# VH-VL binders against Regulator of G protein signaling loco (loco): the designs that were tried, part 7

Target 1, 177 residues: Regulator of G protein signaling loco (loco), of Drosophila melanogaster (Fruit fly) (q9vcx1r247to423)
Amino acid sequence: AALECRVIVGYLGTIEMPKQISHSSKLQTVRSCIRKLRQEKRQPTIVLMCITPDSLSLQSSSGGVLATYSSARLNFVSSSSESENRFFGLVTSAVHNTQIEEEYEPSAGSAAAAGHISISHSCHVFVIDTKLIEHAQHLQRAHEFRLQCTRDPISNLCLEFPNNSEYVVNLVRSMYT
Below, E stands for the ipSAE of ESMFold2; O stands for the ipSAE of OpenDDE; V2 stands for 0.75 times the mean of E and O plus 0.25 times the DockQ between their complexes.

## First folded at step 3 (VH-VL)

Design n07 (from a1 with heavy chain N106E; framework fv_tezepelumab; at its last look DockQ between E and O 0.17; V2 from the best seeds 0.00; counts 0 for: pae E 9.5 > 2, placed apart)
Fold by ESMFold2-Fast, scan of step 3:
Structure n07 (fold): chain C 177 residues (1-177), chain A 124 residues (1-124), chain B 108 residues (1-108)
Amino acid sequence: as target 1 above (177 residues)
Amino acid sequence: QMQLVESGGGVVQPGRSLRLSCAASGFTFSSYGMHWVRQAPGKGLEWVAVIWYDGSNKHYADSVKGRFTITRDNSKNTLNLQMNSLRAEDTAVYYCARDSEYIFTEPEYYMDVWGQGTMVTVSS
Amino acid sequence: SYVLTQPPSVSVAPGQTARITCGGNNIGSKSVHWYQQKPGQAPVLVVYDDSDRPSWIPERFSGSNSGNTATLTISRGEAGDEADYYCQVWDSSSDHVVFGGGTKLTVL
């Protein structure tokens, strides 16, 4: 039995990260990606994020899988550290084999990197759906994604749909430590 | 196919200026740092300058500080080196080279892709 | 300024092992990278981060780095290995890339 957590988020977009990211700059690089996509002020695409020990997947309301990332591809997650703390970035990696079509020696001269395995990193930016702060909106979204929704009797908020990014960041971190 | 092509070299008199360009193709130029490295005839490699992927940080060799300026235009995939107050000892083949990748590690500043070089001769 | 010292030349017989040294004060605390340059050609990265090798470089090329000396080792030397070899580090105290003076390898 796999441990599974599901959370509804808005997807803002993906930015390919630069190839110069130190340990000390990774947080600032993610925050820069969040800032850039927030400045575009586009309507977020509402998706269901499903987290298991082995993978993270994004699904549409119809149940179609939009993307799947194995745990080995999940590298870093961080919030924007804004007062609302509703935005977060997820960094994934992908491995590419650049040795395709080696009939001639592409390394002859200065293009020697053509025979190398390269790794790309992408920052996916998400926002907590602002309408999920209202229990009625939580119920509507849960129904749309065919999920259950449990209301906290004291705060009157849905327990399965948090109203800030800190919960999601901690959730992702806890699954992939 | 990853490629770097230098241009702008030539013969120039001492005290004058020259601008070198490097055109990049086959990779996402805006994601990588870039270097200029030179080699005088019959001599070894000498590092000249480096610029970060977004132009926010630059470092120069002591021999060129105050005379050379490294810049980049990510919209055109070009790296530039403005060389002022040229001296006979600046005579060399100038190579542009792509900086190494580092993701969540410290930068090592090695060069994995090199251009073919462009010759700069400073003579009277 | 930080200085890297290489022997000007090294000779090796075909099939034998060539060792090219790179001397520097406490160089073992730095990451050393190696380039091969053949006449009239641009340099080619052969070893990076002390001992890692690009996928297009044969396993005959290896590196080590400890104390005050880094070494590029080329086993089973071939005529095609004849070239100038340069070591390189990043000196964080001066924010400079530093190259060694180069070593000419001859296979005779």
Scores: ipSAE 0.321, ipTM 0.714, lowest interface PAE 3.1, mean pLDDT 85
Fold by OpenDDE, look of step 4:
Structure n07 (fold): chain C 177 residues (1-177), chain A 124 residues (1-124), chain B 108 residues (1-108)
Amino acid sequence: as target 1 above (177 residues)
Amino acid sequence: QMQLVESGGGVVQPGRSLRLSCAASGFTFSSYGMHWVRQAPGKGLEWVAVIWYDGSNKHYADSVKGRFTITRDNSKNTLNLQMNSLRAEDTAVYYCARDSEYIFTEPEYYMDVWGQGTMVTVSS
Amino acid sequence: SYVLTQPPSVSVAPGQTARITCGGNNIGSKSVHWYQQKPGQAPVLVVYDDSDRPSWIPERFSGSNSGNTATLTISRGEAGDEADYYCQVWDSSSDHVVFGGGTKLTVL
């Protein structure tokens, strides 16, 4: 049985980035995305994040899969800051075949529409609910997602309800690093 | 280490044209929206224009719309402002400024890096 | 067009707290940013996103935004704080950056 990690998180939104992001700019990009979505004062959508060695999926309380990303599509993940670790961003990549519809004037020969492969990036922003601290508080939410809390023997915390984004960030990083 | 340096200012007559330039260094210029902001002598700050990081979109203040054109050359790390049909009220120090937003479709926020400004005087 | 209103001047004694207001219709729903400008110099960002500040800006500078008024607060005012201060927002309805008229802070 493939080791699956499950965490309840709030989804704030996704920002599409049409251009490739340099490695040196990834952290700044995530921070900017988080800032932008926070400024919009969006209400988070509660989702179940399922993390396996091969994929990351987001599920609704109804059990529907909202999104699935292979580990190969995971590009970068980070918390907002050291001081603010409730928010984290996940950058994913996608490959697009852009058929340049060159308006061919009729005259010159059938130059094969060289499909340009372009890679785009998206930043997905999540938030940890730090108000859900006690196991009793987790029961209702866990029930909604058909989950049972797993207690960490060291911290005595429910693994499905992290108190900060660091735990989740580390889990995700293990998939692509 | 981040720096913006404006140039191209001077004295011109009404109706004439002038082109300002801003040279950027110390950051990834192509990743940021850029602004022009001006300040008339003894007056407050007035926003002039913004250009997207890739030049795909532009917005102008109503006071300069149709007369001014903002452009950029990311290969040269330069921002430009073409000013046509200049008026006396266009007299100001012109600042280039970096938008705080990084690689987004729309610059919507504040300016965190400013140049020293270049003076434009429109007088008969 | 969206308009920001600032008092033309504010005076404070050294060591006292200065408060500069920026008024705007439902400004509390916007992100307000503040700039300091000393004579003969370019503006410097001192507060952004209502209450955040760049790391190089002293903690004496703080901001708040609620209702129809944003406020820049400068605690323990110093002579070096004497400058013009401008509030700024982005107006999404017009796609314009909007500045306030500026406030001259005098430290007596």
Scores: ipSAE 0.030, ipTM 0.672, lowest interface PAE 4.0, mean pLDDT 88
Fold by ESMFold2, look of step 4:
Structure n07 (fold): chain C 177 residues (1-177), chain A 124 residues (1-124), chain B 108 residues (1-108)
Amino acid sequence: as target 1 above (177 residues)
Amino acid sequence: QMQLVESGGGVVQPGRSLRLSCAASGFTFSSYGMHWVRQAPGKGLEWVAVIWYDGSNKHYADSVKGRFTITRDNSKNTLNLQMNSLRAEDTAVYYCARDSEYIFTEPEYYMDVWGQGTMVTVSS
Amino acid sequence: SYVLTQPPSVSVAPGQTARITCGGNNIGSKSVHWYQQKPGQAPVLVVYDDSDRPSWIPERFSGSNSGNTATLTISRGEAGDEADYYCQVWDSSSDHVVFGGGTKLTVL
C-alpha cells in the first residue's frame, strides 16, 4: 500500500555548483560530476536510499538519517553509459531569498523590502557496487540495514540491491515525474 | 550563429611583439573559458594557453610561458594574446577556441567552437 | 610532460569502419576529446568526454577509452571523412592541454 522504495547504493560525494545557472545540458553536468569524483578515488559510503513521493532520504546502517531532499528540490537524475551503468547523479536545487525589510540609511530613500533571489545546485553522485550483487556480502548488507529482499518477478533480482544505475534512475524518475 | 574571429596576425622580426585579438559573437562570452591553439605550417595542433571564464586563472604551454599573456575583456566580448620576444618557432596559424560552458569554476578543457585562425610569421 | 601517440595514417575502403587510436599512460583515467581537420580548415570537435558527440556530428562517429588506449571509430566511412584527426586531453599534473600528433584518414 505505502509507496516507498529502498535501494542500497554507494554515496561517492557531492559537488556544489556556482550560484549562476549553467547553460550546459543537464546530462553533461552529471557526466562531468561523475568523472571528477571518480578521479578522486574516494571510498564510497554505503547508504540506504529511501524513495517516497514526498522525499528522497539517505540513511546509514545505524539508522541515522544522513540527508533528506524534498520532492520539490529534486531537479534532475541521470546515469552515464560511459561508466558501465554503475554511476548516477542526482541534482538538487535550493532557492535563496534574502529579504531586507529595513536598514538604517542616512542617505535619501531607504530601500524598500526587496527579495534577492538566487538558485544554487548540487550534484550528488552514487555508485552501484556490482560486487555486492555477486558476493555473499549481499546477505550481510541486508542484515545490517534490516532489509528483507523483495524479488522482482520478471528479473528475479533483489530490488533493494540493484545491479545497474539505470534501474535506480528510472525508479527515481517514476516516483517524482 | 556562433563565431570567433581572430585578428592581428602578420609578419614580424624575431624579438618583436605582436598582439592578437579574438572577437566573439552569438553566445554569452562571459560564461566560457577560452583557448589559444596554434599550428605551424604542415604540423599538428599545439596548445598555447587557456583563461577561465572570469579571468581568475590562466595556464600556458611551457614553450610560451613568460613571453605570452592571455587576457579577456568580457565587456567587449574579446580574447587577447600578447606575444613578446617572438621567435621563429612561434610561426603558426593561431586559433581562438571556446571551452565548454562553465558548470564549475574550472573549465572542462575541450574546444567546441573554433575561429578560422590568423597567421603569424616570425622571420628576419 | 604527458604524451599522446597516434598512428600517422589510417586507410579504409568506402563503407568500412575506421579506427583511430590514441595511446597514453593511463589515458583511461582521463577525458579524451577528438577533432577533425580538413585541409585548409579549422579543426572541428567530433567527440568529447570519450564518447559524446556535438549535435551536428552523425552517430557513426563514436569513441571509447580504457586502459592505455582511446579509440575514435568512424563507421560507414565516406570520402567526406578524409581529414586529419587529433586526440586531446587535459593533464592535471602539468596543467597542460595535450594534443596527439594527428592521424591522416584516407578513404580509398
Scores: ipSAE 0.007, ipTM 0.572, lowest interface PAE 9.5, mean pLDDT 84
ESMFold2 (binder alone), look of step 4: mean pLDDT 94; pTM 0.962

Design n09 (from a1 with heavy chain Y102W; framework fv_tezepelumab; at its last look DockQ between E and O 0.02; V2 from the best seeds 0.00; counts 0 for: pae E 11.1 > 2, placed apart)
Fold by ESMFold2-Fast, scan of step 3:
Structure n09 (fold): chain C 177 residues (1-177), chain A 124 residues (1-124), chain B 108 residues (1-108)
Amino acid sequence: as target 1 above (177 residues)
Amino acid sequence: QMQLVESGGGVVQPGRSLRLSCAASGFTFSSYGMHWVRQAPGKGLEWVAVIWYDGSNKHYADSVKGRFTITRDNSKNTLNLQMNSLRAEDTAVYYCARDSEWIFTNPEYYMDVWGQGTMVTVSS
Amino acid sequence: SYVLTQPPSVSVAPGQTARITCGGNNIGSKSVHWYQQKPGQAPVLVVYDDSDRPSWIPERFSGSNSGNTATLTISRGEAGDEADYYCQVWDSSSDHVVFGGGTKLTVL
């Protein structure tokens, strides 16, 4: 079977990230995003998260696909804290070609502005709560998607995912143990 | 389109103060660091200061440290430079410029978008 | 304080290759960026991170950086390339942006 990991999570929201984030600040930045969205006090939206070596997709409780991120776009993942592993943040990236901003021949000032590929980063905040699955009783097969990952048929151990997908799967697994 | 417009330049006497502003449009100002760079008439570019996207970190050239203060107002998409104790040597065109993007890496602090500049003349 | 050294002027014939150098102690361990400034205009970024170009800058602009010298190379020089060119680095030991003194490129 193809490698996959499926889990039901609560979605709190997405925050567009600044364009200046150091190596040493990435953990703190994600935790700041988690704190901000937790303070909104909104009820989490039930979402099915499906992780494969190639992508991470989010599906609504009614079955519609809300978002799909290629594995290469999964930049960083972290929990709220080691002492409380209920919430986590996922940082995704998207590349934009800024050349399409102007139809007209650029003036001197516009030439400086139009000339670069822009990268956007977003922090998506989720909560893992076993009670969410119980409250999502209306969702078909909710119990089957609590946390279902491909296992080796002989050892019955969870298979390792390649590249960036591995970080998300490992974090999610750790939050359920 | 992405644009930076400087204002507040003028003629001022030595020892006085002046406040420059830079209005940003066409991009998410609150997500980018910002620089001030100056150029004396007929001379080269001289870096003045940088401020991070949230105002949490600032760096200054030694020639202006203690006299100039860089600030920003993200709610108004505005960068400011408060210049105190002005000297004849501060006479220059002052440019505001947008800092490069650096995400989960070391900052490079190059400038990809520049304003047209505002002239500051310090003379008695 | 860290210092970048550029020749004050460089001349190139139309269609020929211009090379503008930027000297600095162990500059090859830093990332070098290049700006073009035409008279009465704001600077324009032409090369960043040693060798990358903004998408609107012609491919005849290129950069390299190794040892104690970074170089901006402008192939097939044109009259429109006449400008002052500045190299720039970030010096992490002093937390300063450092510009070179500038090089005037003349195409004749």
Scores: ipSAE 0.124, ipTM 0.665, lowest interface PAE 4.8, mean pLDDT 84
Fold by OpenDDE, look of step 4:
Structure n09 (fold): chain C 177 residues (1-177), chain A 124 residues (1-124), chain B 108 residues (1-108)
Amino acid sequence: as target 1 above (177 residues)
Amino acid sequence: QMQLVESGGGVVQPGRSLRLSCAASGFTFSSYGMHWVRQAPGKGLEWVAVIWYDGSNKHYADSVKGRFTITRDNSKNTLNLQMNSLRAEDTAVYYCARDSEWIFTNPEYYMDVWGQGTMVTVSS
Amino acid sequence: SYVLTQPPSVSVAPGQTARITCGGNNIGSKSVHWYQQKPGQAPVLVVYDDSDRPSWIPERFSGSNSGNTATLTISRGEAGDEADYYCQVWDSSSDHVVFGGGTKLTVL
């Protein structure tokens, strides 16, 4: 059974990026996305993030899969800042075949519809609920997601309820690095 | 290390045109939206225009719409403001400023880097 | 057009706390930014996104925003804080950046 990591996080939203993001600008992009969604004062949706070596999935409390990303689609992940580690952003990529519907003027020969492959990026922003500190507080939430808390023997923390985004960021980074 | 330097200011008569330029250095110019903001003598700040990082979108204040044009050359790290049909009320120090907003479909803007400004005087 | 209203002037004694208000219709739903401008100088961002602060800005500067009023708070006012302060928002309905009229802070 592939080692699965499960964490409860708040989902704030997704921002579609119009162009490819350079490696040097990825961190700034994530920070900007986080800032944008925070400015909108959105209420987070509580989701279960399931992380395996091959994929990352988001699940609702009803058990429905909201999204699944293969490790190959994971491009970048980072916390907001060194001082603010509640928020983190996940950048995923998607490949689109844009069939240029060339308006067929009748006369010119079979110009092979050169399907332009375009890659788009999306930034998904999440937040850690730092108010859920005690195991007793986790019980209700865990129940909603049909989870049982796993106690870390070193930190005595429930692994499903991280106290900062660093843990999650590291887990995700291990998938694509 | 981040720097914006405005140029092109001067004294012009009403109805004339003037082109301002802003030279950027110390940051990746092509990654940021840019603003023009002006300030009449002894008055407050007035936003003039914004241009997207790639020039794909522009917005103008109502007071300058149709008369002013904001452009940029990312290969030269320059921001420009073409001012046509100048009026006395256009007299101001003009600042270029970097937008801190990343590229979003529905941006909210603030300016974190400012030039020192260039003075434009419209007088008969 | 969206309008931001600031008091024209605020005075504070050295070491005391200055509060500069920025009024706007449902401004609490917007992100408010603040700029400091000293005589003969360009504006400097001091607070953004209601309450966040650039790392080079002293902790004495803070911001809040709720309801119809945003507030810039300057604790332990110093002579060097004497300047004009402007609040600013983005108005999505008009696609305009909007500045307040500015507040002159005097430290006496």
Scores: ipSAE 0.026, ipTM 0.670, lowest interface PAE 5.1, mean pLDDT 88
Fold by ESMFold2, look of step 4:
Structure n09 (fold): chain C 177 residues (1-177), chain A 124 residues (1-124), chain B 108 residues (1-108)
Amino acid sequence: as target 1 above (177 residues)
Amino acid sequence: QMQLVESGGGVVQPGRSLRLSCAASGFTFSSYGMHWVRQAPGKGLEWVAVIWYDGSNKHYADSVKGRFTITRDNSKNTLNLQMNSLRAEDTAVYYCARDSEWIFTNPEYYMDVWGQGTMVTVSS
Amino acid sequence: SYVLTQPPSVSVAPGQTARITCGGNNIGSKSVHWYQQKPGQAPVLVVYDDSDRPSWIPERFSGSNSGNTATLTISRGEAGDEADYYCQVWDSSSDHVVFGGGTKLTVL
């Protein structure tokens, strides 16, 4: 009953990032993460990405939920350069609360400092497998993930098996912007 | 053995130009962001500029923006600083420094390898 | 435009602990790095990411960062620790690297 978009993507890996991200450099940061994981030439793990207004989740073919990110944790999404449209990166944020027995340091502001709250960022990199565009190959994957293909009446392409990263990036942006 | 060697410093009159170079060795230069940092005689450190590992992104201190240009040539392992319209306030030792993280040069900009510096004096 | 404030000097007796502060508005939300500079030499990184050390820096050097203050702590101070010390951050709102004014550590 709720709006849900589902796409099959290949997961390449995750790079942990520093606690702050430059506003002017977000695209270049994602591009650097994509470049690093591409250079490692990993075999992608095929996952089901489920996109709803409240969250984005990743599921394995065995049915296990591998990760769920609430919409509040979705910081940024971008594809690689236009010359390579098979890869995209998703940046998520997490809030950490650490409890440390430590002396209070003087504060000059209006509010006293208390505890340790930190934010971490992760860049998750994905690839679109163009071999799945062919009907025979995506039927096997649809069965593995217990999916029924939804045909786009305009392109006649299966929506669950996109042919480029920009489609998925736009889908995520449309859902969460 | 990692090494950064600056060159091109000297004495110039106000309004003139200089080009500084920094030769890198002992590490994969194209994997690291690079900085210029200056220090006026008897004063503290002042950041000048940064360039990403592939040259795709650059930032400048307000005091030099529009007058200085940071560039790199990864095929020659060289960092450069073109300094135009020099002022007396630009008088300093100029250091070349390697950023610590080639992927996360922003926002974790810090410098783990430094050159010896080259002196630039701007006076009449 | 982000400003870091350091005391101009700090003195410590040999064998005692020195603390050098670096003040900044909400500096606890930033990663703080520290450099040592001896006369006539280039700076040397001694602490990064608030509390981490390069492998060649002795564990006597440590750091912390919370609220509006970051602190470089030098345990068992030695004459060889006499130097100027600078704190540094990246400020994402201005896209600038910012240094503190420096602190001269004297071991008496």
Scores: ipSAE 0.005, ipTM 0.555, lowest interface PAE 11.1, mean pLDDT 82
ESMFold2 (binder alone), look of step 4: mean pLDDT 93; pTM 0.954

Design n10 (framework fv_tezepelumab)
Fold by ESMFold2-Fast, scan of step 3:
Structure n10 (fold): chain C 177 residues (1-177), chain A 123 residues (1-123), chain B 108 residues (1-108)
Amino acid sequence: as target 1 above (177 residues)
Amino acid sequence: QMQLVESGGGVVQPGRSLRLSCAASGFTFSSYGMHWVRQAPGKGLEWVAVIWYDGSNKHYADSVKGRFTITRDNSKNTLNLQMNSLRAEDTAVYYCARDSEYIFSGEYYMDVWGQGTMVTVSS
Amino acid sequence: SYVLTQPPSVSVAPGQTARITCGGNNIGSKSVHWYQQKPGQAPVLVVYDDSDRPSWIPERFSGSNSGNTATLTISRGEAGDEADYYCQVWDSSSDHVVFGGGTKLTVL
């Protein structure tokens, strides 16, 4: 059977990363993004994170899919620091085909076919802590979650409520790295 | 500047009702949980109630449970406390206070306080 | 119900260190927060999460929490520190905010 994990996390926001980022600087860039979004003191949005071998999708508690990332677009995942287990960042990529300045017909050959390919990176920041889990469980008990999920036939559970960010980071790494 | 201003206090007879309001300014009200805390004359601080940022969860002190109702209106940046079946023991200065952290903090504590409004329950 | 115990009063000489204790069963497993209240004024948060301090509070204020006792430490005490001090925790078992009874600090 297909493996699927569904975890509740808090979403703080997304920051576009520099176009050129080395593999050696990814960890520091993610930690910088986590620090910046923490400082904004935004209320986290409760998000259902659906993890499969093929993709990772994010759904709002109010219903609907916020984003879906194929496994090929999942580049990096890390926590804020070794001593912290509340925040983590997920780096995704997107491939963009840009137009050359002059407009050409699609079949025009080398000049018209010479599109520019660029890759953008985004860092999505999430949080897990006791108060967030308490809030999410309250919404679930009040039937205020508008989430589409199939209950597990054995446990009769639809959602997982992890205790810390390292659990989710390890889960994502296990699926995609 | 961040500011909380309470209103609605006064003198009221036992068994009657009173509604307190708290007007917030200088911060994004809808992003924070809010508390009511009271203090009887010459006594210490006593927590009354908390309401989450979106109104989805509330907690009350045992002494007020069933008599007081905490509500908020995020469109008007106001916090309210409906007090029913008032007793002499409810006589106190009532403070509204902002929960100091967004929900990710895992804890409840208050970083911004109003100046308080006096409620006197006497016959 | 969870109870926090504070001494009713503490005295300190100017320039000396004041220590205000907050006792609670296994309080070291909880996060403790401290408020200062001067006569006729609203409380002011001075220490949160055991030992963190708001940016507008002097470094003379610090906190600790272990075992059954949390402590607010005020170094180089001055007349402006005279106030009532309250400790506070969140009790997750009852879903209640709990305050200590308060300690009056006198600087003489």
Scores: ipSAE 0.012, ipTM 0.535, lowest interface PAE 8.9, mean pLDDT 81

Design n11 (framework fv_tezepelumab)
Fold by ESMFold2-Fast, scan of step 3:
Structure n11 (fold): chain C 177 residues (1-177), chain A 122 residues (1-122), chain B 108 residues (1-108)
Amino acid sequence: as target 1 above (177 residues)
Amino acid sequence: QMQLVESGGGVVQPGRSLRLSCAASGFTFSSYGMHWVRQAPGKGLEWVAVIWYDGSNKHYADSVKGRFTITRDNSKNTLNLQMNSLRAEDTAVYYCARDEYIFTGDYYMDVWGQGTMVTVSS
Amino acid sequence: SYVLTQPPSVSVAPGQTARITCGGNNIGSKSVHWYQQKPGQAPVLVVYDDSDRPSWIPERFSGSNSGNTATLTISRGEAGDEADYYCQVWDSSSDHVVFGGGTKLTVL
């Protein structure tokens, strides 16, 4: 088993999904999010994506942790399409638990409490390509950014040299399926 | 507002040199690759050269390789093209253009300057 | 070297759909970008990455790319669409940006 898989990605942003995402609309939602963030044409933030059996974390070049997602929070991941597979979206979920407590007058003699559970989703969009990987390697040489290659057991490739987003999508899927 | 302004064009004899400059404003210049593209009078677009955001990687069209040098100064938001051993075939309007940084694995130009005319004649 | 071929001219009636093709060997494996150039002006990016459009470009502009042919589609053609259109790819095997020869669009 690989102890830790690391891959260099560009982070484009996150779109909050205020309503429940159905199984039939997950793919279309991810594609829409990728398209929207690409159209903003903002420079991606270069981050190191660290994949372990239990979690996915995003780290800066200085080693600061930017975000951590447990496998329980990973809902869906997909590339944008077969024709353009350098971009991918990661859908995470968050569970919200609200309590409603009602008090009654002493003549009724009771208080009631009810739990309410809702789920929200966020779509995080990333890109990988040759320029991004070469840029990260140049940063390593120029600024002593020490990235070690972790070999993928299936493809036998170093994670810092993925061919396209589908490779990363498959790695992320392995941690929640 | 994003803007690119070329300068340095003119009339020059074959075998001589010219230096073109491109001043960038309205975006973080040091984060983007830059291109030079030319267009001969009445002809189509012809790519000349590209330079990465930090100057570490460069590519040239075969017709200019060894004669032209692309450079940049990120502290001054300036792109340069040093053109040596000029030929009549180098006569064209020269455009500088911004490459979309880390958006795709390809090179393409989203912001273009107005162009500067270079005429090589004897 | 890699070559992109475009028809030299295409005509369309006002309100109709114009289609400009860009031919290249296995071009469907590459990303195609399209530029519009009006007389005396700099080129303007109208479609990038096969089918994506900058936010300031009208939705009438779209693109596709498969096999040996990429296509720029301009629906509801207008007089203001008259221009030269260029397709462009990056050829990683030669490290070259390659432009097509250009297509002059006329709205009759």
Scores: ipSAE 0.006, ipTM 0.513, lowest interface PAE 11.6, mean pLDDT 79

